# Miniprotein binders against D-amino-acid oxidase (daao-1): the designs that were tried, part 24

Target 1, 310 residues: D-amino-acid oxidase (daao-1), of Caenorhabditis briggsae (a8xj44)
Amino acid sequence: IQERIPDSVVTIIAEKFSPNTTSDVAAGLIEPYLCDDDVDRVISWTKSTIQRIQEYMNEGNPGAESQEQSGYWLQSVKSVPKWLEVMKNVKILTGNELKMVAKRPEHKFGIFYTTWYLEPTPYIKWESDKFLKNGGKIKNSKIQKIEDVEKEFGLFDVILNCTGIGARHLIGDNEVFPTRGQILKVKCPSVKHFFIDDQFYALLNDTTITLGGTADRHQWDRTINPKISEKIFQENCKNIPSLRSAQVISSHVDLRPSRVTVRLEAEPDSKVIHNNGHGGSGITLHWGCALECVELVKKVLAGKPGISKI
Below, E stands for the ipSAE of ESMFold2; O stands for the ipSAE of OpenDDE; V2 stands for 0.75 times the mean of E and O plus 0.25 times the DockQ between their complexes.

## First folded at step 14 (miniprotein)

Design T6 (from T1 with K25E R84E; at its last look DockQ between E and O 0.86; V2 from the best seeds 0.00; counts 0 for: pae E 3.4 > 1.5)
Fold by ESMFold2, look of step 14:
Structure T6 (fold): chain B 310 residues (1-310), chain A 103 residues (1-103)
Amino acid sequence: as target 1 above (310 residues)
Amino acid sequence: STEQARDMIKRAHELMQEAKDLINEGDPFRAYRILYKAERLMQDAKEIATRGSPDIVERLIDTAERILSEALRLIEWWRPELAEEMLKRAQELVDEARKILES
């Protein structure tokens, strides 16, 4: 918003900030999930995020040159979704190539591709530093109702709702539900490619590998289940045998803010704009959704009512 | 009541069949939306079954609901054909539960 709307004053209000957020432990691989019924919209959002990552890389930020990652997606039933067209070096594996990488009988089809990834904490710091340098304001507060924002912090021309699961309570958006995911972070420098099959994944970060995963819809339990962590580890070791010597660092559970479609719209006859419900694709879609929010903000500031249902 | 749970799982079975047809027609996104409705029906049916149905019926409904949720995940991961196999199994469990409730 600061970058695209001159003379704007932007205030971020949140209970928690980086490095203490769920986003800070995410793997950060750029790959969209089906989180909206408009596939071309999801692809467009993904392209915009890739462009932002390239800006981050071009500024010479620490570790930025490692934001490109290649690897394998192995499948029991062939699937070549349209979003692969935005990736680099996409190659459907031949029979001989598949034999060299398959580790299980169900690995019957394979795709090699290159994508980007985003180390969340340094990236969020980069965006936050730019936000503050441009005059942005940050307020630490737990907001009980969205209407209380102006009582506590004064009038705003536009209010953006990006509250994730909290939207159920704050504005009554009961279409948002948790999808519980458990992951394991390990160190294993010998692993150089991501590896994804029908059930498990190993995604490379700068110094760790994120092993996953689970996606349990409508589950609220934030407690780490050690049996799930052990299963994630052992099954990934079957796919990548060198992981057997890996140093296990930590386990994490996140409640992804899932919705049947992403909510990116202006509230009717209101200054509230919603950008919420991205599920497991929040990092992949974040910049594209932010750019669309800019257009909604411009519409609200111009006094023209706009209604979009995402 | 038991009759409400039976009707809900019957409707969920019909929605799962419609979703399988949509997957075969190449429209997995509409299948996803239909299955979302089926998931909510199964969750409601499970709640009713927990209060007043035989333990085996509740377990069948719970297992079918979990398989349906996995099918939704597979569609999200762009594997609708794999989800179709899961839906076949969920439908079998729903039919078994419905037959018990009807007996």
Scores: ipSAE 0.394, ipTM 0.734, lowest interface PAE 3.4, mean pLDDT 79
Fold by OpenDDE base, look of step 14:
Structure T6 (fold): chain B 310 residues (1-310), chain A 103 residues (1-103)
Amino acid sequence: as target 1 above (310 residues)
Amino acid sequence: STEQARDMIKRAHELMQEAKDLINEGDPFRAYRILYKAERLMQDAKEIATRGSPDIVERLIDTAERILSEALRLIEWWRPELAEEMLKRAQELVDEARKILES
């Protein structure tokens, strides 16, 4: 918003901030899930996000943790989704190549490709620093209802709802539900490629590997299940045997704010814009969605001269 | 209440069939939407069934819901063909539950 609408004063209000958000523990692999009926829109968001990541990478900021990451997607049934077109070095594995990588009978088809990963915590800091430098404000507050925002902080020209799972209470969006994801963070420096199959994934970060995982719909339990952790570890070890020597660092459970579709829209005759329900694709889609939000903001602000409070 | 649960289960079964057809037609997202509705119906049916139906019905619905959840995940992971296979099993369980409720 600040970059595209210079005459704006933007305030972020949140109960929790990095490093204590759901995004902070994400693997950060750039790969969209099916989350919209318009696949091209999803791809567009992904492309925009990739561009932003490249900018982030190019600045070479201290602590910046983002690079290209390559690996294998093994499948029991052939799937070549359109989003692969935005990835690099896409190669369908030959039979011989597959034999070299396959670890399970169900690994019958495979794709090698290069994508990007984004460490959320340092990235969020980078964006936040820019935000603050440009005059943005951050307020720590728990808002119960969206109507309370203006009561507490004064009138706004536009209000953006990016509250994730909190949208259920904030605006009464009962279409938002949690998808419980449990993952492991491990250290295993010898692993150089990600490995994804129909059930499990090993995704690389700078210092850790994220092993996953579960996706339990409508589950609110944030308690780590040790049995699930063990399963995640053992099954990923089957795919990548070198993980057997990995050091387990931590386990995490996150509730991904899920909807049947991403809600990116302006309410009719309202100054409220929604950007919510990204599920597990939050990092992958975040910048693309933000850009679209800007356009919605511009529409809402149409005809209002001067500095806008957002 | 039993009749309501039966009707919900029947509708869920129909939605699952529709979803399979949509997957075969190459529209996995529409299938996803339909399955989401089915999931909600099954949840509601489960709540109703617990009030007067045999325990086996609840277990069948619960198992079917778990399968349906996995099917939805597979669609999200761009694996709709695998979801189709799971939906067949879910339909079988739902049919069994319906038969018990009709008895």
Scores: ipSAE 0.628, ipTM 0.837, lowest interface PAE 0.9, mean pLDDT 89
ESMFold2 (binder alone), look of step 14: mean pLDDT 83; pTM 0.836

## First folded at step 15 (miniprotein)

Design V1 (from T4 with F29Y; at its last look DockQ between E and O 0.86; V2 from the best seeds 0.00; counts 0 for: pae E 3.1 > 1.5)
Fold by ESMFold2, look of step 15:
Structure V1 (fold): chain B 310 residues (1-310), chain A 103 residues (1-103)
Amino acid sequence: as target 1 above (310 residues)
Amino acid sequence: STEQAEDMIKRAHELMQEAKDLINKGDPYRAYRILYKAERLMQDAKEIATRGSPDIVERLIDTAERILSEALRLIEWWRPELARLMLKRAQELVDEARKILES
């Protein structure tokens, strides 16, 4: 909003901020999941995010890190989705190439590609620092109802709802549901490529590897299950034998805000705009969705009573 | 009532078949929306089965629901053909549960 509407005064209200957010534990790899039935829209959002990452890389990562990352996607049944068109170095593996990388009988088809990643905490700090330097304001509060925002913090021209799973409580959006994911963070510098198959993944961060994972729809349990962490580790070691010597750092559980479609819309006859329900693709889609939010904000502001009579 | 649970799993089975056909025709996005409805039906049927169905039927419905949930995950992760294979297994479990309820 600040960048595209320069006369704006923007306030962020949240109960938690980095490094204590859900986003801070994400792997940060840029790849979309199907979170909306309009595939072209998902691809467009992903392209916009890649462009933002390229800007971030061109600024030299001043206190934040992003890199290109390459790796393998091994499949038991062939799938070549359209979103690969936004990636670099896409190569469908030949039979001989597949034999060189396959580790399981079910690894029957393979794709090599290059994408990007954002280290979440440094990136969020970089964006937050810019936001504050440009006059943005931050308020630490837990809001129970959307109506309470103006009661506690004064009147606003527009209110943006980006509350994830909290939208069920805050505005009654019962189409948002949790998808529980458990991951394991390890150190193993000898691993240089990401590796994904039908069940498990190993995604590279700057100094760690994120091993996953689970995706349990409609599960609310935030408790780390050590048996799941052990399974994640052992099964990834089958895919990447070098991991057997890795230093295990930590386990994490996240409740991803899944929805049949992403909610990116203005409320009818209201100042509230929703940008929510991105599931496991929040980082991948964030900038593209933010740009659409800017256009919605402009429409809401143009609809103010004095303007609408013209 | 156990009759409500039987109707729900019958309808969920029909929806899973429609989704498999859509995946086979290359339209996994419509299959995704249809399976979302089937998932809700199976969750409701599981709740009812917990209260009054034979233990074996309850286990069959629970297992089928979890397999259906995995099929939805696979479609979200761009693996619709693999999801189609899992839907076949979920339908087999529903059919087994229905046979028991009908006897």
Scores: ipSAE 0.425, ipTM 0.736, lowest interface PAE 3.1, mean pLDDT 80
Fold by OpenDDE base, look of step 15:
Structure V1 (fold): chain B 310 residues (1-310), chain A 103 residues (1-103)
Amino acid sequence: as target 1 above (310 residues)
Amino acid sequence: STEQAEDMIKRAHELMQEAKDLINKGDPYRAYRILYKAERLMQDAKEIATRGSPDIVERLIDTAERILSEALRLIEWWRPELARLMLKRAQELVDEARKILES
């Protein structure tokens, strides 16, 4: 918003901030899930995010790390997702190549490609620093209802709802539900490629590997299940045998804010704009969705010249 | 009522079939929306079945719901054909539950 609407004063209100958010423990791999009726829209959001990542990489700030990583995407049934068009070094594996990579009988089709990833914590810091430098404000507060925002902080020209799972309480959006994901963070320096199949994934971070994972719809339990952790570890070891020597660092549970579709819209005759329901694709889609939000903000602000409070 | 649960799982079965047809036609996301509706029906049916149906029916509905949720995940992960296979299994379980309820 600040970059596209220069005459704006933006305030972020949140209960929790980095490094204590769910995003801080995400794998950060750029790969969209099916989350919108328009697949091309999802791809467009992904492309925009990739552009922002490239900008992030080009600045080369110490501790601000984003990189490319390559690896294998295996399937029991052949399917070529359209989002491959935005990836690099795409190769459909031949039968012989697949035999060298496949570790399970159900691995019948495979793709090798290069994508991007973000270390969430340093990236969020990078964005936050820019935000603050540009005059943005951050307020630590728990808002119970959207109406309370203006009561507590004064009048706004536009209010953006990016509360994730909190939208159920904030605005009464009962279409938002959690998808519970449990993951492991491990250290295994010998692993140089990501590995994703129908059920499990090993995704590379700078110093750790994210092993996953579950996606349990409508599950609210935030408690780590040690049996699930063991299963995640053992099954990924089958795919990548070198993981057997990995050091387990931590376990995490995330409740991903899910909807049937991403809610990216302005309420009619309202100053409220929603950007919610990204599920597990929050990092992959964040910048693309933000750019679209800017366009919605401009529409809401149409006819109101001067400095806008957002 | 048991009859209400039967109607719900019947409708869910129909939705699962519709979703499979859409997957076959190359529209997996539209199938996803339909399956979401089916999942909600199965959840509601499960709640009703626990009050008046045989234990076996509750177990069948519960298992079918779990499989349906997995099918939804698979569609999100761009694996519609695998989702279709899962839906077939869910339908079989629903059919078995319906037969028991009709007896």
Scores: ipSAE 0.721, ipTM 0.867, lowest interface PAE 0.7, mean pLDDT 89
ESMFold2 (binder alone), look of step 15: mean pLDDT 84; pTM 0.842

Design V2 (from T4 with E76Y; at its last look DockQ between E and O 0.93; V2 from the best seeds 0.00; counts 0 for: pae E 3.7 > 1.5)
Fold by OpenDDE base, look of step 15:
Structure V2 (fold): chain B 310 residues (1-310), chain A 103 residues (1-103)
Amino acid sequence: as target 1 above (310 residues)
Amino acid sequence: STEQAEDMIKRAHELMQEAKDLINKGDPFRAYRILYKAERLMQDAKEIATRGSPDIVERLIDTAERILSEALRLIYWWRPELARLMLKRAQELVDEARKILES
């Protein structure tokens, strides 16, 4: 917003901030999931996000020179997702190549490709620093209802709802539901490629590997299940045998804010704009969605002179 | 009522069939929305069935719902063909539940 609407004063209100958010522990792999009914829109958001990652890299941030990783995506049934068009070094594995990588009978089709990733914590810091430098404000508050925002902080010209799972309570969006994901963070320096199949994934971070995972829809339980952790570890070891020597660092549970489709829209005759329901694709889509939000903000502000409070 | 539960699972079955057809036509996105509706119906049916239906019906509905949830996950992760197979199994379970409710 600040970059595209220079005459704006933006305030972020949240209960929790980085490094204490669920996004801080995400794997950060750039790979879109089916979170909208328009594939081209999802791909467009992804492309925009990749451009922002390139900007992040070009500014010489830590890890900027190597925010890419390569690996294997295996399937039980042949399918070539359209989002591969935005990836690098895409190769559909031949039968012989697949035999060398496959560790399970259900691995019947495979793709090798290169994608980007973000370390969430340093990236969020980078964005936050820019935000603050540009005159943005951050308020730590727990808002119960969207109407309480203006009561507590004064009138705004536009209100953006990016509350994730909190949208159920904040605005009564009953279409938002959690998708529970449990993961492990491990250290295993010998692993150099990511490995994703129909059920499990090993995704590389700078110093750790994210092993996963579950995607239990409508599950609200945030408690770590040790049996699930053990399963995640053992099953990923089948795919990548070198993980047997990995050091387990931590376990995490995240409730991914999910909807049938991403809600990126302005309410009719309202100053409220929604940007919610990205599920597990939050990092992958965040900048593309933000750019679209800017256009919605501009539309809402059309005809209003002066400095806009957002 | 048991009749309401039967109607709901019937409708869910129809939606699952429609979703399978859409997947076959190469439109998994639309299928996803339809399956979401089916899942809600199955959840509601499960709540109703617990009040007067045989235990086996509840178990069948519960299992079908879980399979449906997995199918939704698979579509979400770009695996619609596998989801289609799961839907077939869910339909079979729903059919069995309906037969018991009709008896």
Scores: ipSAE 0.264, ipTM 0.626, lowest interface PAE 2.3, mean pLDDT 85
Fold by ESMFold2, look of step 15:
Structure V2 (fold): chain B 310 residues (1-310), chain A 103 residues (1-103)
Amino acid sequence: as target 1 above (310 residues)
Amino acid sequence: STEQAEDMIKRAHELMQEAKDLINKGDPFRAYRILYKAERLMQDAKEIATRGSPDIVERLIDTAERILSEALRLIYWWRPELARLMLKRAQELVDEARKILES
């Protein structure tokens, strides 16, 4: 909002901030999921996000060393989705190439492609530092009802709801539900390509590899299950044998804020705008969705001549 | 009641068939949206079956619901054709449960 609406005063209110958020442990690989009914919209959001990542890399910041990353998507049933048009070096593997990479009978089709990845914590810090330097305000508070924002912090011209699964409580958005994902972080520098099949994935970060995963819909349990971590590790070792010598660092559980459709809309007859329900695609879509939020903010403000706050 | 659970799993089976047809037509998001409704029906049917259905019927409904949830995951991950295959299995389990309830 600061960058695209000059003279705005923006305050972020959250219970938790980086590095203590769920997003801070994500792998950061750019790949969209089926989170909206308009595939071209998802592609557009992904393109906008890639452009922002490229700006981040171009500024040469420490920890901004997001890389282009290449790897394999192996499938038991062929799928070549339209969003691959956003990626680089897309190649459907020949029979000989597949034979060299496949590790399981169900690896019957393969796609090699190049995408981007983003280390979440340094990136979020970069965005946050820019936000604060431009006069943005941060407040550490747990808001129980969205109406309480103005009681506690004063009047705002627009309120943006980006609260994830907290929106169930905060505004009664019962269409948001958790999708429980468990991942394992390991260190194995010899692995140079991501590897994804129907059930498991290994995604590269700068110093670690994120092994996953699970996606248990409507599950609220945040407890790490050691049996699931062991399965994730062993099954990824079958796909990438060199992982057997990897140093296991940590396990994590994430409750992804899933919704049938991403909620990116202005509340009717209200100053509240919703940008929520991105599921596992939060990093991939974040900037594109933010740009659409700017247009929604402008629409809300157009109904309020003489606005002095933002 | 047991009749309510039977109606719910019958409707869920129909929705799974509609979703399979949508996948074949190249519309995985609409299939996903339809299956979301089927998931809710199966969850409700499972809860009812726990209270008054034979254990084998409850187990069949529970297994079908879990397979349906996996199909939803696969569509979300852009694997709609694999999801279509899993929906066939979920439908078979629903059919087995319905046969027992009808007898």
Scores: ipSAE 0.360, ipTM 0.716, lowest interface PAE 3.7, mean pLDDT 78
ESMFold2 (binder alone), look of step 15: mean pLDDT 87; pTM 0.877

Design V3 (from T4 with E76M; at its last look DockQ between E and O 0.88; V2 from the best seeds 0.00; counts 0 for: pae E 4.0 > 1.5)
Fold by ESMFold2, look of step 15:
Structure V3 (fold): chain B 310 residues (1-310), chain A 103 residues (1-103)
Amino acid sequence: as target 1 above (310 residues)
Amino acid sequence: STEQAEDMIKRAHELMQEAKDLINKGDPFRAYRILYKAERLMQDAKEIATRGSPDIVERLIDTAERILSEALRLIMWWRPELARLMLKRAQELVDEARKILES
């Protein structure tokens, strides 16, 4: 908002901030999921996000020297989605190429492609530092009701709701539900490509590899299950045998804020704008969705004559 | 009641068939929306079956619901063709549960 609406005063209110957020443990690989009827809209959001990441990288920030990574997507049933057109070096594997990579009978079709990689914590710090430098304000609070924002912090011209799973309670968005994902972080420098099949994945971070995963819809349990961690490790070792010598670092559980469709809209007759429900693609889509939020903010401000900036 | 659970799994089976047809026609997002309804029906049927159905029926409904949930995940991550194959298995389990309930 600060960059596109000059003279705005922006306050972020959250219970948790980096490095203690769910985003801080994400793998950071750019890959959209099917979150909207309009596939071109999802592609547009992805392109905008890639551009923002390239700005981050071009400023010489951490990870800027090697912002691309390549890998394999192996499938039991062929799927070639349109979003691959955003990616680089897309190649459908030939029979011989597939034989060299496949590790299971169900690996019957394969796609190699290059995408972008982002370390979340340094990136979030970069965005946060710019926000604060430009006069942004941060408040650490857990809001129980949307109405409490103005009681506790004063009147605002627009309120942006980016609360994830908390939107069920905060504003009654019962279409948001958790998708529980468990991941394992390991160190194994010999692994040079990401690897994704129907059920498991190995995604490269700067110094670690994120092994996953589970996607248990409507599950609220945040407790790490050691049996699931063991299965994630063993099954990924079948796909990538060199992982057997990897150093296991940590396990993490995330409740992804899933929704049938992303909620990116202004509340009727209200100053509230919703940007929520991105599931496992929040990083991939974040900047494109933010740009649409700017346009919604402009509409809300234009529709409220006589309201001052406060 | 057991009759309510049977109606719910019958309706879920119909929705799964509609979703399979939509996937074949190249409309996976609409299939996803229909399957979300089927998932809710199966979850409700599972809760009812726990209270008054034979253990085998409850386990069949539970297994079918888990397979349906996996199909929804696969569609979300751009694998609708694999999801269609899994829906066939979920429908078979529902049919088995219904056969037991009808006896």
Scores: ipSAE 0.329, ipTM 0.689, lowest interface PAE 4.0, mean pLDDT 77
Fold by OpenDDE base, look of step 15:
Structure V3 (fold): chain B 310 residues (1-310), chain A 103 residues (1-103)
Amino acid sequence: as target 1 above (310 residues)
Amino acid sequence: STEQAEDMIKRAHELMQEAKDLINKGDPFRAYRILYKAERLMQDAKEIATRGSPDIVERLIDTAERILSEALRLIMWWRPELARLMLKRAQELVDEARKILES
């Protein structure tokens, strides 16, 4: 918003901030899930996010870690997702190439490609620093209802709802539900490629590997299940044998804010704009969705010249 | 009532079939929406079945619901054909549950 609407004063209100958010523990791999009726829209959001990542990389700030990574995407049934068009170094594996990579009978089709990833915590810091430098404000508060925002902080010209799972309570959006994901963070320096199949994934971070994972719909339990952790570890070891020597660092459970579709819309005759329900694609889509939010904000602000409070 | 549960699982079965047809036509996301509705019906049916149906019916519905959830995940992960296979299995379980309820 600040970059596209210079005459704006933006305030972020949140209960939790980095490094204590769901995003801070994400793998950060750029790969969209099917989360909108318009696949091209999802791809467009992804492209925009990739552009922002490139900007992040080009600034070269110490501690601002973003990179490319390459690896294997294996399937039991042949499917070529359209989002591959935005990826680099795409190679559909031949039969012989697949035989060298496949570790399970179910691995019948495979693709090698290069994508981007973000270390979430450094990236969030980078964005936050820019935000603050540009005059943005951050308020730590737990808002119970959206109506309470203006009571507590004064009048706004536009209110953006990005509360994730909190939208159920904040605005009564009952279409938001959790998708419970459990993951492991491990250290295994010998692993140089990501590996994703129908059920499991090993995604590279700077110093750790994220092993996953589950996607249990409508599950609210935040408790780590040791049996699930063991399964995640053992099954990824089958795909990448070198993981057997990996050091397990931590386990995490995330409740991903999910909807049937992403809710990116302005309420009619309202100053409230929603940007919610990204599920596990929050990092992949975040900048694209933000840009679209800017356009919605501009529409809401149409006819109101001067400095806008957002 | 048992009749309500039967009707719900019947409708869920129909939705699963519709979803498979959509997958076959190359519209997996539309299938996702349909499966979401089916999942809700199965959840409701499960709640009803626990009150008046044989234990085996509850187990069948529970298993079918879990398979539906997995099929939904697979569609989201751009694996519609695998989702279709899962849906076939879910339909079989629902059919078995319906047969028991009709007896």
Scores: ipSAE 0.604, ipTM 0.825, lowest interface PAE 0.8, mean pLDDT 88
ESMFold2 (binder alone), look of step 15: mean pLDDT 87; pTM 0.877

